# VH-VL binders against q8ixk2r445to577: the designs that were tried, part 25

Target 1, 133 residues: q8ixk2r445to577
Amino acid sequence: FFGMLQNKGLTDYCFDYNPPDENQIVGHQVILYLCHGMGQNQFFEYTSQKEIRYNTHQPEGCIAVEAGMDTLIMHLCEETAPENQKFILQEDGSLFHEQSKKCVQAARKESSDSFVPLLRDCTNSDHQKWFFK

## First folded at step 1 (VH-VL)

Design t27 (framework fv_traxivitug)
Fold by ESMFold2-Fast, scan of step 1:
Structure t27 (fold): chain C 133 residues (1-133), chain A 125 residues (1-125), chain B 107 residues (1-107)
Amino acid sequence: as target 1 above (133 residues)
Amino acid sequence: QVQLVESGGTLVQPGGSLRLSCAASGFTFSNYWMTWVRQAPGKGLEWVANIKQDGSKKYYVDSVRGRFTISRDNAKNSLFLQMNSLRPEDTAVYFCARVQGYSYGPTLRYYMDVWGQGTLVTVSS
Amino acid sequence: QSVLTQPPSVSVAPGKTARITCGGDNIGSKSVHWYQQKPGQAPILVVYYDSDRPSGIPERFSGSNSGNTATLTISRVEAGDEADYYCQVWDSSSDHVFGGGTKVTVL
């Protein structure tokens, strides 16, 4: 799959990667932002290795969650996807992070009015349902 | 480097027209709402107009509605403000700015993270 | 008619703390953003979403927002902080509302 990864519950929001420094493309948190339909920072690929890839900037990145953390961070893609970069897109739209046994949920960032994708215990909430547009 | 550069400001007669331009570089212009903000000499900042990423929605402060038109050309990374029926009260430095943040239903949480240097418009005889 | 009220001026000695207030009905339920403008220059964003700081803005700039008052706090003030400061919110009609501005003078 390719396209904008949109949330079913936060209907207007898509996965967005907008690093503050173009010279340091990896290492920053993935955010949620208003879907604009123009690709770029919101264009992602779901691969057969269960990766969510970002290729708008170089080097190409893969979304990961570090052990014990709940935030989605951009890492460098590897030839063989490590477990922390694998997300299972279920038939119901859930994004299941197998290493942590948690689901990706659209959530408000604690110190601000921004929204971010975070790992949470899996539920049937529409905030945990995602689809490619 | 992310930057915005305004141009077009000049001296115009009351009742005249003027078109301001704003050239964007260093970022994907089509991904952002854009705004015009003005500042009269010795006064504070006043929002003038907003335009959505694709140009489909435009908003104006009451005092300029029907006289000013905001537009954009995403292929040329340019923002415009067409000003008609100019009044002495429109005398100000006009800034273009990039809008950042989010909006969902009633939760309107937008700010301006990048500003141009401004262009001075003087409406006088 | 959204109105944000700022004091017109604040004087502070170098090394001390400056506090600039932004008053508005139930402003604590809104997100407040702060801009710094030096003479002849464009505004720059110094605090957004009440208390978040953009990359490149010194830690001595901080913000808070509760009830009817938001506050920009500048600790260990330097001569280079002398500027006009503006608070800003978005109202329910999707426009930007600015406060009248506060001139901070470092004596």
Scores: ipSAE 0.000, ipTM 0.529, lowest interface PAE 15.9, mean pLDDT 84

Design t28 (framework fv_traxivitug)
Fold by ESMFold2-Fast, scan of step 1:
Structure t28 (fold): chain C 133 residues (1-133), chain A 120 residues (1-120), chain B 107 residues (1-107)
Amino acid sequence: as target 1 above (133 residues)
Amino acid sequence: QVQLVESGGTLVQPGGSLRLSCAASGFTFSDYWMTWVRQAPGKGLEWVANINQDGSEKYYVDSVRGRFTISRDNAKNSLFLQMNSLRPEDTAVYFCARDYGSYEGYFDYWGQGTLVTVSS
Amino acid sequence: QSVLTQPPSVSVAPGKTARITCGGDNIGSYSVHWYQQKPGQAPILVVYDDSDRPSGIPERFSGSNSGNTATLTISRVEAGDEADYYCQVWDSSSDYVFGGGTKVTVL
């Protein structure tokens, strides 16, 4: 499945990846931004390998969470998806990160006008419910 | 079973200093933002300060900036509030709370609080 | 950026519904959280992210948030619901903002 990955609780916001340098598309944090309906930096693909791919640019990026961290970072996709890049999109809309056993939650970044997706203990909050639009 | 236990509250003279402690258990302390919220006798809740997971980001309400310092020791699962140049208006019960991060801005678990009285 | 306005008190009979409002300019664009505090006790979270309930909080507690008013609704009120209730938001210019609190009296 593919499209704009929107939050149920933070209803106007979508996954967004806007790397500041086109020559360094990996290593930056994934953010949430107002859904604009134009694809581009908000277009993601959920794959059969449970990856969230950013394929708008080359090389393709895959969202990952490093051990001990809670932020979603863009990494280079691998031929065999590592555990830190696997997210289970469940029927209730939760996005479960297998390696950490936590769920992706929409949250506002302090000292910034930006929102970000973070790993948090799984709850029934609408801020942890996601859908492709 | 998340638990937060505050300690250190006592009677202090105006201009004095005091350090409050909060002992956390039942969760991975280093994964969470932590906050201090106070409540003056008979008054409402007022946010005081918060600190991110590794202690690199700290924020304060204007009235305590420059006088209070929030810190944490992740190896000991402890949160601290160093209070300097105390004023009578700082008299309050100080609560330690687990912050889902300034990112969400809510406090899902609270300690029972510790009373600080600033009076001569 | 704004001050959150709550009525100072609400009186309700057992079994009836109490509604506590939290007023703020464009508060519907914020996530509103609600806390219950009984005398001499720490606050507890009863509603977060406008309408979600923590595990262990009865279904009688619900929330809504739109426009300039957020509301905490307590249905089938019990004597044990008598407490002070506070609304709270996070705002980029003032960080955490609490309402002044509403004393709910169950008569």
Scores: ipSAE 0.006, ipTM 0.573, lowest interface PAE 10.7, mean pLDDT 85

Design t29 (framework fv_traxivitug)
Fold by ESMFold2-Fast, scan of step 1:
Structure t29 (fold): chain C 133 residues (1-133), chain A 121 residues (1-121), chain B 107 residues (1-107)
Amino acid sequence: as target 1 above (133 residues)
Amino acid sequence: QVQLVESGGTLVQPGGSLRLSCAASGFTFSDYWMTWVRQAPGKGLEWVANINQDGSEKYYVDSVRGRFTISRDNAKNSLFLQMNSLRPEDTAVYFCARGEYYDSSGYFDYWGQGTLVTVSS
Amino acid sequence: QSVLTQPPSVSVAPGKTARITCGGDNIGSYSVHWYQQKPGQAPILVVYDDSDRPSGIPERFSGSNSGNTATLTISRVEAGDEADYYCQVWDSSSDYVFGGGTKVTVL
């Protein structure tokens, strides 16, 4: 799968990664932003190793969740994907983070008008359903 | 038991002002987005205004923007709607409703019984 | 602006199945929620996120959503199901959008 990763419940919003410095693509939080349909900062690839890759620049970035955190952060991709970078895209559209036993949910960032993907207990909510477009 | 109780609805002349209140109980009020939804006599439901957990974000339907102000007092578990420059077309039952914990999007799981606002001379 | 279209009325005999539709462009990509409202009362949530039911809502209520049409299905209809039913979505450009409502009459 590849393309813009859109949320079913929070309509018109897609995974978005726009680091302040494009020469340093790692260490920043993945956000949700209005889908523009042009790829670029919203283009992601779901790989056979269960990675969500940001590969518009070199070195390639892979979405990860650090221990004890609920935010999705961009890390460097490894030759063999570490467990914190593996997301299982299930039949119902949920993204299951096996290491934490949690699902990726579209959520409003606390005290702001911006949206972010966060790890939450798995539910049947459409805010936890994702698809490539 | 979750309960929402609206008050303040009355007859007001066009151009007048009115403040509606909603008293919440049975849940942690500060954890939820809150909304006002109205229903004109014999008509359907229309969203009016939305407010986030701490009151820092507020959204309005275009027809009331600049005339209505939504606010909340988390210490008193209360939601308010200040209505200014009222028009006959604002005549409706105004409902207070509870939204989702982390999101302005989605459904309203609990509603109050509503308070009737009539704007007429 | 997203517009949701519902039939104004649906008539159904007791024990039969009522189907209430909610039409909208690409509505299958949205989360659709359904509310029941009886005369003089507040709406109550009967189906959320297309097909989930709140605690206390009978299993006779179910939902589906695909393409351009979402549907609320009430099986084995009872006299107490007579009410107005509203569909609702959230849209980033329009915020909360309600359908026009469908009056279900049990005859």
Scores: ipSAE 0.000, ipTM 0.524, lowest interface PAE 14.2, mean pLDDT 85

Design t3 (framework fv_traxivitug)
Fold by ESMFold2-Fast, scan of step 1:
Structure t3 (fold): chain C 133 residues (1-133), chain A 120 residues (1-120), chain B 107 residues (1-107)
Amino acid sequence: as target 1 above (133 residues)
Amino acid sequence: QVQLVESGGTLVQPGGSLRLSCAASGFTFSSYWMTWVRQAPGKGLEWVANIKQDGSEKYYVDSVRGRFTISRDNAKNSLFLQMNSLRPEDTAVYFCAREGYSYGRSFDYWGQGTLVTVSS
Amino acid sequence: QSVLTQPPSVSVAPGKTARITCGGDNIGSKSVHWYQQKPGQAPILVVYDDSDRPSGIPERFSGSNSGNTATLTISRVEAGDEADYYCQVWDSSSDVVFGGGTKVTVL
């Protein structure tokens, strides 16, 4: 799949990655922002290796979760996807991070109206359901 | 190239009405929340109102609620601020701004502003 | 509703570092944005989400945010950096709050 990775519960919000510059595409947190349909920072690819790739800049970035953390950050893609970069998009729309055994949830940043994707225990919440548009 | 151009600012008597316009170009206007921010002469920035992409949600600062109405026309790439029951304290340069791509919704592009003077 | 406190003015010599603070209860849990405004001009975004820079903004501009204080740091200050600087947060009630502004004077 290619396109905007949209949340079922927060219907107007999509995965968004806005790197500080074109030469520093890694190390920053993936956010959720209003879906705009213009590609670029909201254009992702779900691959057969279960990666979520950010292909707007070279080299390609892959969403990852570091051990013990719950935030999604951008890493460099590797020839063979490491376990921390693998997300299983399930039939019900849940996005399961196998290494941590948790699901990606649209969550509010504390004391803010901004939103971010975070790893949480898997539930039947629509905030944990995602689709490509 | 992103451009925002405000117009409509003029001298108005207290109690009068005025409509400001903001013409947007260089981006997909219908994909962004839009905002009005004002600045009284010699004073700081004050948020006035914002509006969702499709116009379905609107928020206002308390001092203008019930007097000002924000609206947009996506087919014409235009943002509006209808100002009723104007008061001397509404005297300010009014800026049109776009909410950018960020956690806390920063204002990444601003117009040059249009001056509204409310005086007898 | 949040209230953001900035010093009214900061003086700095060319080539030195200016630090502009933005105080607010638990501001470290919010995303802070910073704007530069020169006389007769519209504000421009210089730092967003606490520490990130828009394209075209020099690396001399940086930000931090923790606890009750956010800070905009301008290193190797140039005469052209003389301006008013505003911090901004988005309150949990969907209100946008600006600080009172700080006038930076370059000697």
Scores: ipSAE 0.000, ipTM 0.561, lowest interface PAE 12.3, mean pLDDT 85

Design t30 (framework fv_traxivitug)
Fold by ESMFold2-Fast, scan of step 1:
Formats: structure tokens, sequence, C-alpha cells
Structure t30 (fold): chain C 133 residues (1-133), chain A 120 residues (1-120), chain B 107 residues (1-107)
């Protein structure tokens, strides 16, 4: 699959990656932002290796979760996907992070209306259901 | 300062109607889902209804579906609950709360509540 | 989740630790939030997403959630912590579900 990765519960928001420096794609947190349909920062690919790839710039980025963290961070893609970059998009729309056994949930970063995807215990919540649009 | 203030609670007869209001201040009201939560005297909390940012999506607990209508006026920073066909079991303090629906699904902040009593 | 089970009351001495449980089938797979309510007042959020605290809530409040039990822990309890505490989850079949509440009494 490829396209905008939209949240079922947070209905207007999509995965978004907008690093402050285009020459340094790696190391910044993935956010949620209003779905705009223009591709670019919101265009992702779900691969056969269970990666969520950011293909807008080169080199290609892959979403990862560092050990002990709950935030999604952009890493460089590798020829063989490491465990921290593997997400299982399940039939019910859940995005399961295999290494931590947690699910990606739409969540507020702060009371200031910044939104981010975070790892949380898996639930049947619509905030943990994602689909490509 | 983020604040929610409810009003409209009063004594009504069974089968009657009542409209509750919630006035919001200190935040961009139109950016949030909003909710009503009630608490019967001496009992626990029960979610009643929520509404999305522009009012196009509304959800209700089964016991009030078809009787209660949640609505909002973003130009006035106001949330409403129209209650029809009231029953004695609807007697409760009704709280307005900012709903993190679409995030982590908690409520913060809460208003002080307004008491609705449905007699006999 | 059709029901979340909390003990009706918990008693604790000042300076000691209070633990309030919230039981539910496979509750460890849900995000649990906790509210404090004092008589005649609105609830306030004290813990969200199992273990995170809102700004302004003392570090004495913490949470955990695994298996069939979520727990709110209040360390170094103060008289001002006396209140009713409610756990809450969201479930796609029942939307928002609150526990029955636990009255914490500081001895």
Amino acid sequence: as target 1 above (133 residues)
Amino acid sequence: QVQLVESGGTLVQPGGSLRLSCAASGFTFSDYWMTWVRQAPGKGLEWVANINQDGSEKYYVDSVRGRFTISRDNAKNSLFLQMNSLRPEDTAVYFCARDSYGYSEWFDPWGQGTLVTVSS
Amino acid sequence: QSVLTQPPSVSVAPGKTARITCGGDNIGSYSVHWYQQKPGQAPILVVYDDSDRPSGIPERFSGSNSGNTATLTISRVEAGDEADYYCQVWDSSSDYVFGGGTKVTVL
C-alpha cells in the first residue's frame, strides 16, 4: 500500500514527516497533521518487509521506535529491515509494532494541539486504526 | 485560562424537555471534540455524548439515543445538549468536558457541572 | 469492556502509599486514564495513557497497566489526596467506560 496514512478516530489527521532540514532526514519525530492530499510530507509506503517508508526525499527514511521509547522516529532504511522498523498493519486497521508488542495510537503531544503517533498497549480504539487513502 | 461553564440545569417533570449550555474560553474551541458526562447523585461517572470539531459527527450512549441531541456553535464557543422525553433516571449533574477523542480519549478540562432533576 | 471493577474504598495513613486497582478483562491492552474528584467538585485528570501525568499533577501520582489490572499509585499520601478516584478506558463496542470509583480515605 501507499498514500496518506490516515487515522480512523482522529479523522482529519495523517502521518506527516516535515524535518527542519531536508539534508538531514533522520532523527526527527513523526507527527500527525491535517490530511492535505498533496503527497510530499504525507506520502508513505507500506512494504513487504513491514516497513513504513518515507519516499519523498533521498535517502529513503523508514519509521522506527527506539528501545524504551514510545515515539516514532525517522531512521535510514536498511537492505534488511531491523526489528525496530517492523509494523504489522492488521486487517482491523491496527498498526502493531512487533518488537515492543504495542500498537500505534494517535495522541496529543501537548495541550497545545500538537498531535503525534505513539506506541500504546493495543486496544480496539479507533485511535489505533489506520488506513491508506 | 482554559475554562468550561455549564448552565441550564433545573427541575423538570418526566416527559419534559431541557437544553443545557456549556460556555468555553481560553482555547480554540473549534479545534476540539467536546463531550457531556453525567453523574447521578451518589453514583459514578457516565459518558453521555460527544461531538467533533465541526459538528458533523455525533455519538451517544444507548440510553439517550433518540432523546438527546448534542450540538455546538463555534462562533459563540458554546456546546449544547437538548434533552427530550426526560426520565427520572436522567437525574444527574451534567459535566461539559473537552474530549481528546481522536488522541488518547481522556477528558481535560471539565466544567463544574449543572444539576438536572427529573421529579417523580 | 462492559465493566471496570474498582474497590469501593481504600484507607491509607499519611506519608504511606495508596494503590487503587482497576480490573477488566485484558485491560492491559487498553489505555487507562484516572480522575480525582473531591466532594462538590468536577473531576480532574491525574494520569492518562496508563502512566503519563498532566502538567501540574505531583510526581507522587503514577500509573501502571498490565494483564487484567491497572493501578493508580499515590506515594507519600497527603490529607489533600482524600477523594474519589475513577479509572476510564475507551472501547469500540461501548465507547467510554468508567470504573465505579474508589473512595480514598487518609487516616
Scores: ipSAE 0.000, ipTM 0.538, lowest interface PAE 14.0, mean pLDDT 85

Design t31 (framework fv_traxivitug)
Fold by ESMFold2-Fast, scan of step 1:
Structure t31 (fold): chain C 133 residues (1-133), chain A 121 residues (1-121), chain B 107 residues (1-107)
Amino acid sequence: as target 1 above (133 residues)
Amino acid sequence: QVQLVESGGTLVQPGGSLRLSCAASGFTFSDYWMTWVRQAPGKGLEWVANINQDGSEKYYVDSVRGRFTISRDNAKNSLFLQMNSLRPEDTAVYFCARVNLGELSFYFDYWGQGTLVTVSS
Amino acid sequence: QSVLTQPPSVSVAPGKTARITCGGDNIGSYSVHWYQQKPGQAPILVVYDDSDRPSGIPERFSGSNSGNTATLTISRVEAGDEADYYCQVWDSSSDYVFGGGTKVTVL
């Protein structure tokens, strides 16, 4: 799969990554932003190694969750995907992070009007269901 | 501990006016949106009005817009509902509730016990 | 969202499971919250953000929300669960919408 990774519940929002410095593509949080259909910062690839890759810049970035954290952070992709970079996109649309046993959920960032994907206990909520568009 | 205490409910004739108060304690009042929710005898819950942290944003259900005014006094930890041109259908228990922003939407995490407003002759 | 539809009543035997539905066009795109109200008392929050529980609410209360239907599920129902239950959503325009309420009778 490849394209824009859109939320079923928060229907106008897509995974988005726009690092402030092209020489430093890692270490920043993945956000949700209005889907614009133009690729670039919203174009992701779901690989056979269960990675969510961002390859608009080189070297390629891979979404990861650090142990004990709930935020999705961009890391450098490795030739063999580490466990913290593996997400299972299930048939019902759930995006399951097997290492933590949690699901990716669209969520508001604190009391702001900004949205981010976070790890939460798995539920049958449409806010935890994702699809490539 | 969070507490909300409503007062001011009484019997009022149609066309009359009434001001309800809600006294808040146990939290930083100025950090929260606040709401009024009412319930007519034997009926369900109906949201009435909402106010943001500093009072600059106010929202009302259509049936009370232009007649009711929500306001707050953060220095006194108090929420108010000024009710004008009261109608028999405004008869209800009026609840004060604290709004929690949640992750994706607003919900009411603490409620007062309510104050009864009766509009009749 | 202008209308949330709940069944007016649900009957359930003690120890069985009660399911209370809240219907709305594309309600799965909203977060649904649930309140319990006993006669003469203020409502209390029992489920928020579709499926989360406030501290003090038993795990037998659970929620789900997908497509056009949100559901509050009460497992191993007890006599003390007899109450009116209301669903609620916040529309992005700042409107709050409550369902009409469902009276749960344990008998």
Scores: ipSAE 0.013, ipTM 0.613, lowest interface PAE 7.7, mean pLDDT 87

Design t32 (framework fv_traxivitug)
Fold by ESMFold2-Fast, scan of step 1:
Structure t32 (fold): chain C 133 residues (1-133), chain A 120 residues (1-120), chain B 107 residues (1-107)
Amino acid sequence: as target 1 above (133 residues)
Amino acid sequence: QVQLVESGGTLVQPGGSLRLSCAASGFTFSDYWMTWVRQAPGKGLEWVANINQDGSEKYYVDSVRGRFTISRDNAKNSLFLQMNSLRPEDTAVYFCAREYSSSWDAFDIWGQGTLVTVSS
Amino acid sequence: QSVLTQPPSVSVAPGKTARITCGGDNIGSYSVHWYQQKPGQAPILVVYDDSDRPSGIPERFSGSNSGNTATLTISRVEAGDEADYYCQVWDSSSDYVFGGGTKVTVL
């Protein structure tokens, strides 16, 4: 699967990674932004190793969750995907993070009107359902 | 010439309120994330808050959340920090700074700062 | 990252090399930025993204970052380099984190 990774509950929002500096693409938080349909900073690939890859810039990045955290951060991809970079996209659209046993949920940041994907306890909420468009 | 100039710093009593301003010139203000960083007398730098280009995203350090509000007026090239429920621990020089366009998280242009003293 | 550790002071003779360290757990995975601050003045950015320099900063300033330590190196130190130096990272859990600062004295 590849394309724009859109949320079922937050219907107009997609995974978005847009670091200001094109020469430093890792280390920043993945956000949710209005789906623009142009690929680019919203284009992701779900791989056979259960990675969510960002291929817009070089070097390619892979989404990870650091130990003890609930935010999704862009890291460099590795030859063998580490556990913190593995997400199971299930038939019902849930995106299950194997290492933490939690699901990716569309959430509002507490101090703003912006939205971000966060790890939360798994539920049947549409805010935890994702699909490639 | 790119420049940031802070104003509004003064002596206030604990529990009081104060609004700081930062005037930007020499660049397209609306294209940049803007930040407030403070420095207590004789101490190091501490990030306080930042705001995106159109003001739709705002983030705060935990110690000021709920008490401070960052805002901007792009038509006037101005950045603001509304400070409520001030504590002695908020005593510091407050700098406004611009986030660097060539780096996600660095600050390339700083104002000279404005001193806020919270004391009885 | 909740804490970045810098030595409080470094003394260096003119013309020699000063090295200022910034310690943090797995700091090599972060982008580290360095600021110079002279008394009564605003900070200025001297190194960003571990090792890049802004326009106008002398080549004497350089940086590195690996493992648990980032380093700012000032070669051929001049009297005008005497200042406080701060490292800084961005972290998803802590936003922006500054080191405690290092006072560089040129004797």
Scores: ipSAE 0.000, ipTM 0.527, lowest interface PAE 14.3, mean pLDDT 84

Design t33 (framework fv_traxivitug)
Fold by ESMFold2-Fast, scan of step 1:
Structure t33 (fold): chain C 133 residues (1-133), chain A 121 residues (1-121), chain B 107 residues (1-107)
Amino acid sequence: as target 1 above (133 residues)
Amino acid sequence: QVQLVESGGTLVQPGGSLRLSCAASGFTFSDYWMTWVRQAPGKGLEWVANINQDGSEKYYVDSVRGRFTISRDNAKNSLFLQMNSLRPEDTAVYFCARGQWLEHPYYFDYWGQGTLVTVSS
Amino acid sequence: QSVLTQPPSVSVAPGKTARITCGGDNIGSYSVHWYQQKPGQAPILVVYDDSDRPSGIPERFSGSNSGNTATLTISRVEAGDEADYYCQVWDSSSDYVFGGGTKVTVL
């Protein structure tokens, strides 16, 4: 699958990556933003290695979660996907982070009126359900 | 300012039914998960039920499942708890509490003063 | 999480620091929230997501969470801080789990 990764509960919002320094794309947090359908910052690919890839530059970026953290951070993709970069898109739309055993949820960013995807304990909430559009 | 006001608590005989209400004001009620939490006299807090923004998702603690029904009326900014087949162990102060904005609640940020339900013969 | 363990009581002198613990298996992997409840009153959220404080709650209240123990710390304790304090987590298998509560007495 590829395209915009949209939230079922927060219906107008999609995965978005817009690093503050365009010359360095790694190490920054993935955000949620209004879906605009113009590709670029909102275009992601779900791979057979269970990666969520950001392909707008070279080398390609892959979403990861560091041990003990709940934020989704952009890393460089590796030839063999490490466990912290593996997300299982389940039949119910849940996006399960294999290493932490938690689910990706649309959540409000601390001290702001912005939204971000965060790892949370898995629930049946529509805010934890995602689909490619 | 956020306000939650519970009502409906009274003395009921075992096996009876009762409906509790919670009137919300000071926020966009339809954007929030809402919950009921109870506290038996002299005891700690126990979560009872929660409901999502549009009422399509409802969850209950095992001891009340099948007996209690949580519901809401967003047009009236009101939350309800229909309690059937009441037991003496359901005796408690019932608090209405607000969950999180647009996301599954992990905690409750505002609480009402509670309404006392006594189940006794 | 099946159970959260709190000491039943903590005594502290005015102006000193009170520490209330909340024990649970791998509790550091959960977000811990803390409520203050005075006799006959509704609970008030004083710390959420381990260490964040709601608007209006004094800086004297702080939290931490690591390993098997979460802690609510109340510095420069005042008589008005006398209350029962409850820790709480959310767990997918048990939903909302509250600790048994700790009665803080300011002597």
Scores: ipSAE 0.000, ipTM 0.520, lowest interface PAE 15.5, mean pLDDT 86

Design t34 (framework fv_traxivitug)
Fold by ESMFold2-Fast, scan of step 1:
Structure t34 (fold): chain C 133 residues (1-133), chain A 122 residues (1-122), chain B 107 residues (1-107)
Amino acid sequence: as target 1 above (133 residues)
Amino acid sequence: QVQLVESGGTLVQPGGSLRLSCAASGFTFSDYWMTWVRQAPGKGLEWVANINQDGSEKYYVDSVRGRFTISRDNAKNSLFLQMNSLRPEDTAVYFCARDTPYYYGSDYFDYWGQGTLVTVSS
Amino acid sequence: QSVLTQPPSVSVAPGKTARITCGGDNIGSYSVHWYQQKPGQAPILVVYDDSDRPSGIPERFSGSNSGNTATLTISRVEAGDEADYYCQVWDSSSDYVFGGGTKVTVL
């Protein structure tokens, strides 16, 4: 699957990665922003290794969550996906992070009018349901 | 330096309407989400409503949805709560508070006004 | 998170440690915040993001959060710490949730 990764509960919001330096795209937090339908910074690929890849710039990035943290950070993709980069997109739309046993949820962010995706205990909330558009 | 001052609380009859105001100073009002929290006499705190920076997003506790409207005027550094179809159960001190969401979705209230008492009784 | 459970009261002797608990299903996955409220006054934030303190709050106040229980700890309790204490979380499906409050009495 690939495209814009949209939230079912916050229907106007999509995964968004807009690094301040296009020469060094890794190490920054993934955000949610109003879906614009143009791909670009909102275009992601879900791979057979359960990765969420960002291919707009080089080097190619993979979303990860560091141990003990709940934020989604862009890291370099590896030949074999490490556990912190594996997300299971389930039939109900939940995005389950294997290593932490938690789900990706839409939540608010202070420094902008954007939301952020972060790990929370899995619930049946529409804010934890995602789909590619 | 941050200051929030509520006004408008008074005695009102069931079914009546009332508008509360909160005057903010000491910070850039338009940069923050703002909230109303209430406390019935002798009871605990209950979130009522919040509003984003430009007023385009508003959220309410179920018991007031459709009856209360939160709004703001950034040019006047003011927050409002329009209360319609008031019930005895709405009797409470109403506080305005500054909402501080963080990168991890952490939302808390770092500054509060002194509150204004609304009594709904015949 | 629809309900946060706090004990209604806690008694502590001066100079000892008071612990106020806040119970909720998997509360360790949320950021927990704590407020102090004295009679006739507005609440004051004393701990945010589980364990951080605002400027001006003494180091005697600390917090922790794991599993199903968050705890506010007040060390070397003083008479001026008598107050009601409330825990609070934010949940994207239910917004703001407050605990019922705990009255701390220093005797």
Scores: ipSAE 0.000, ipTM 0.530, lowest interface PAE 14.7, mean pLDDT 84

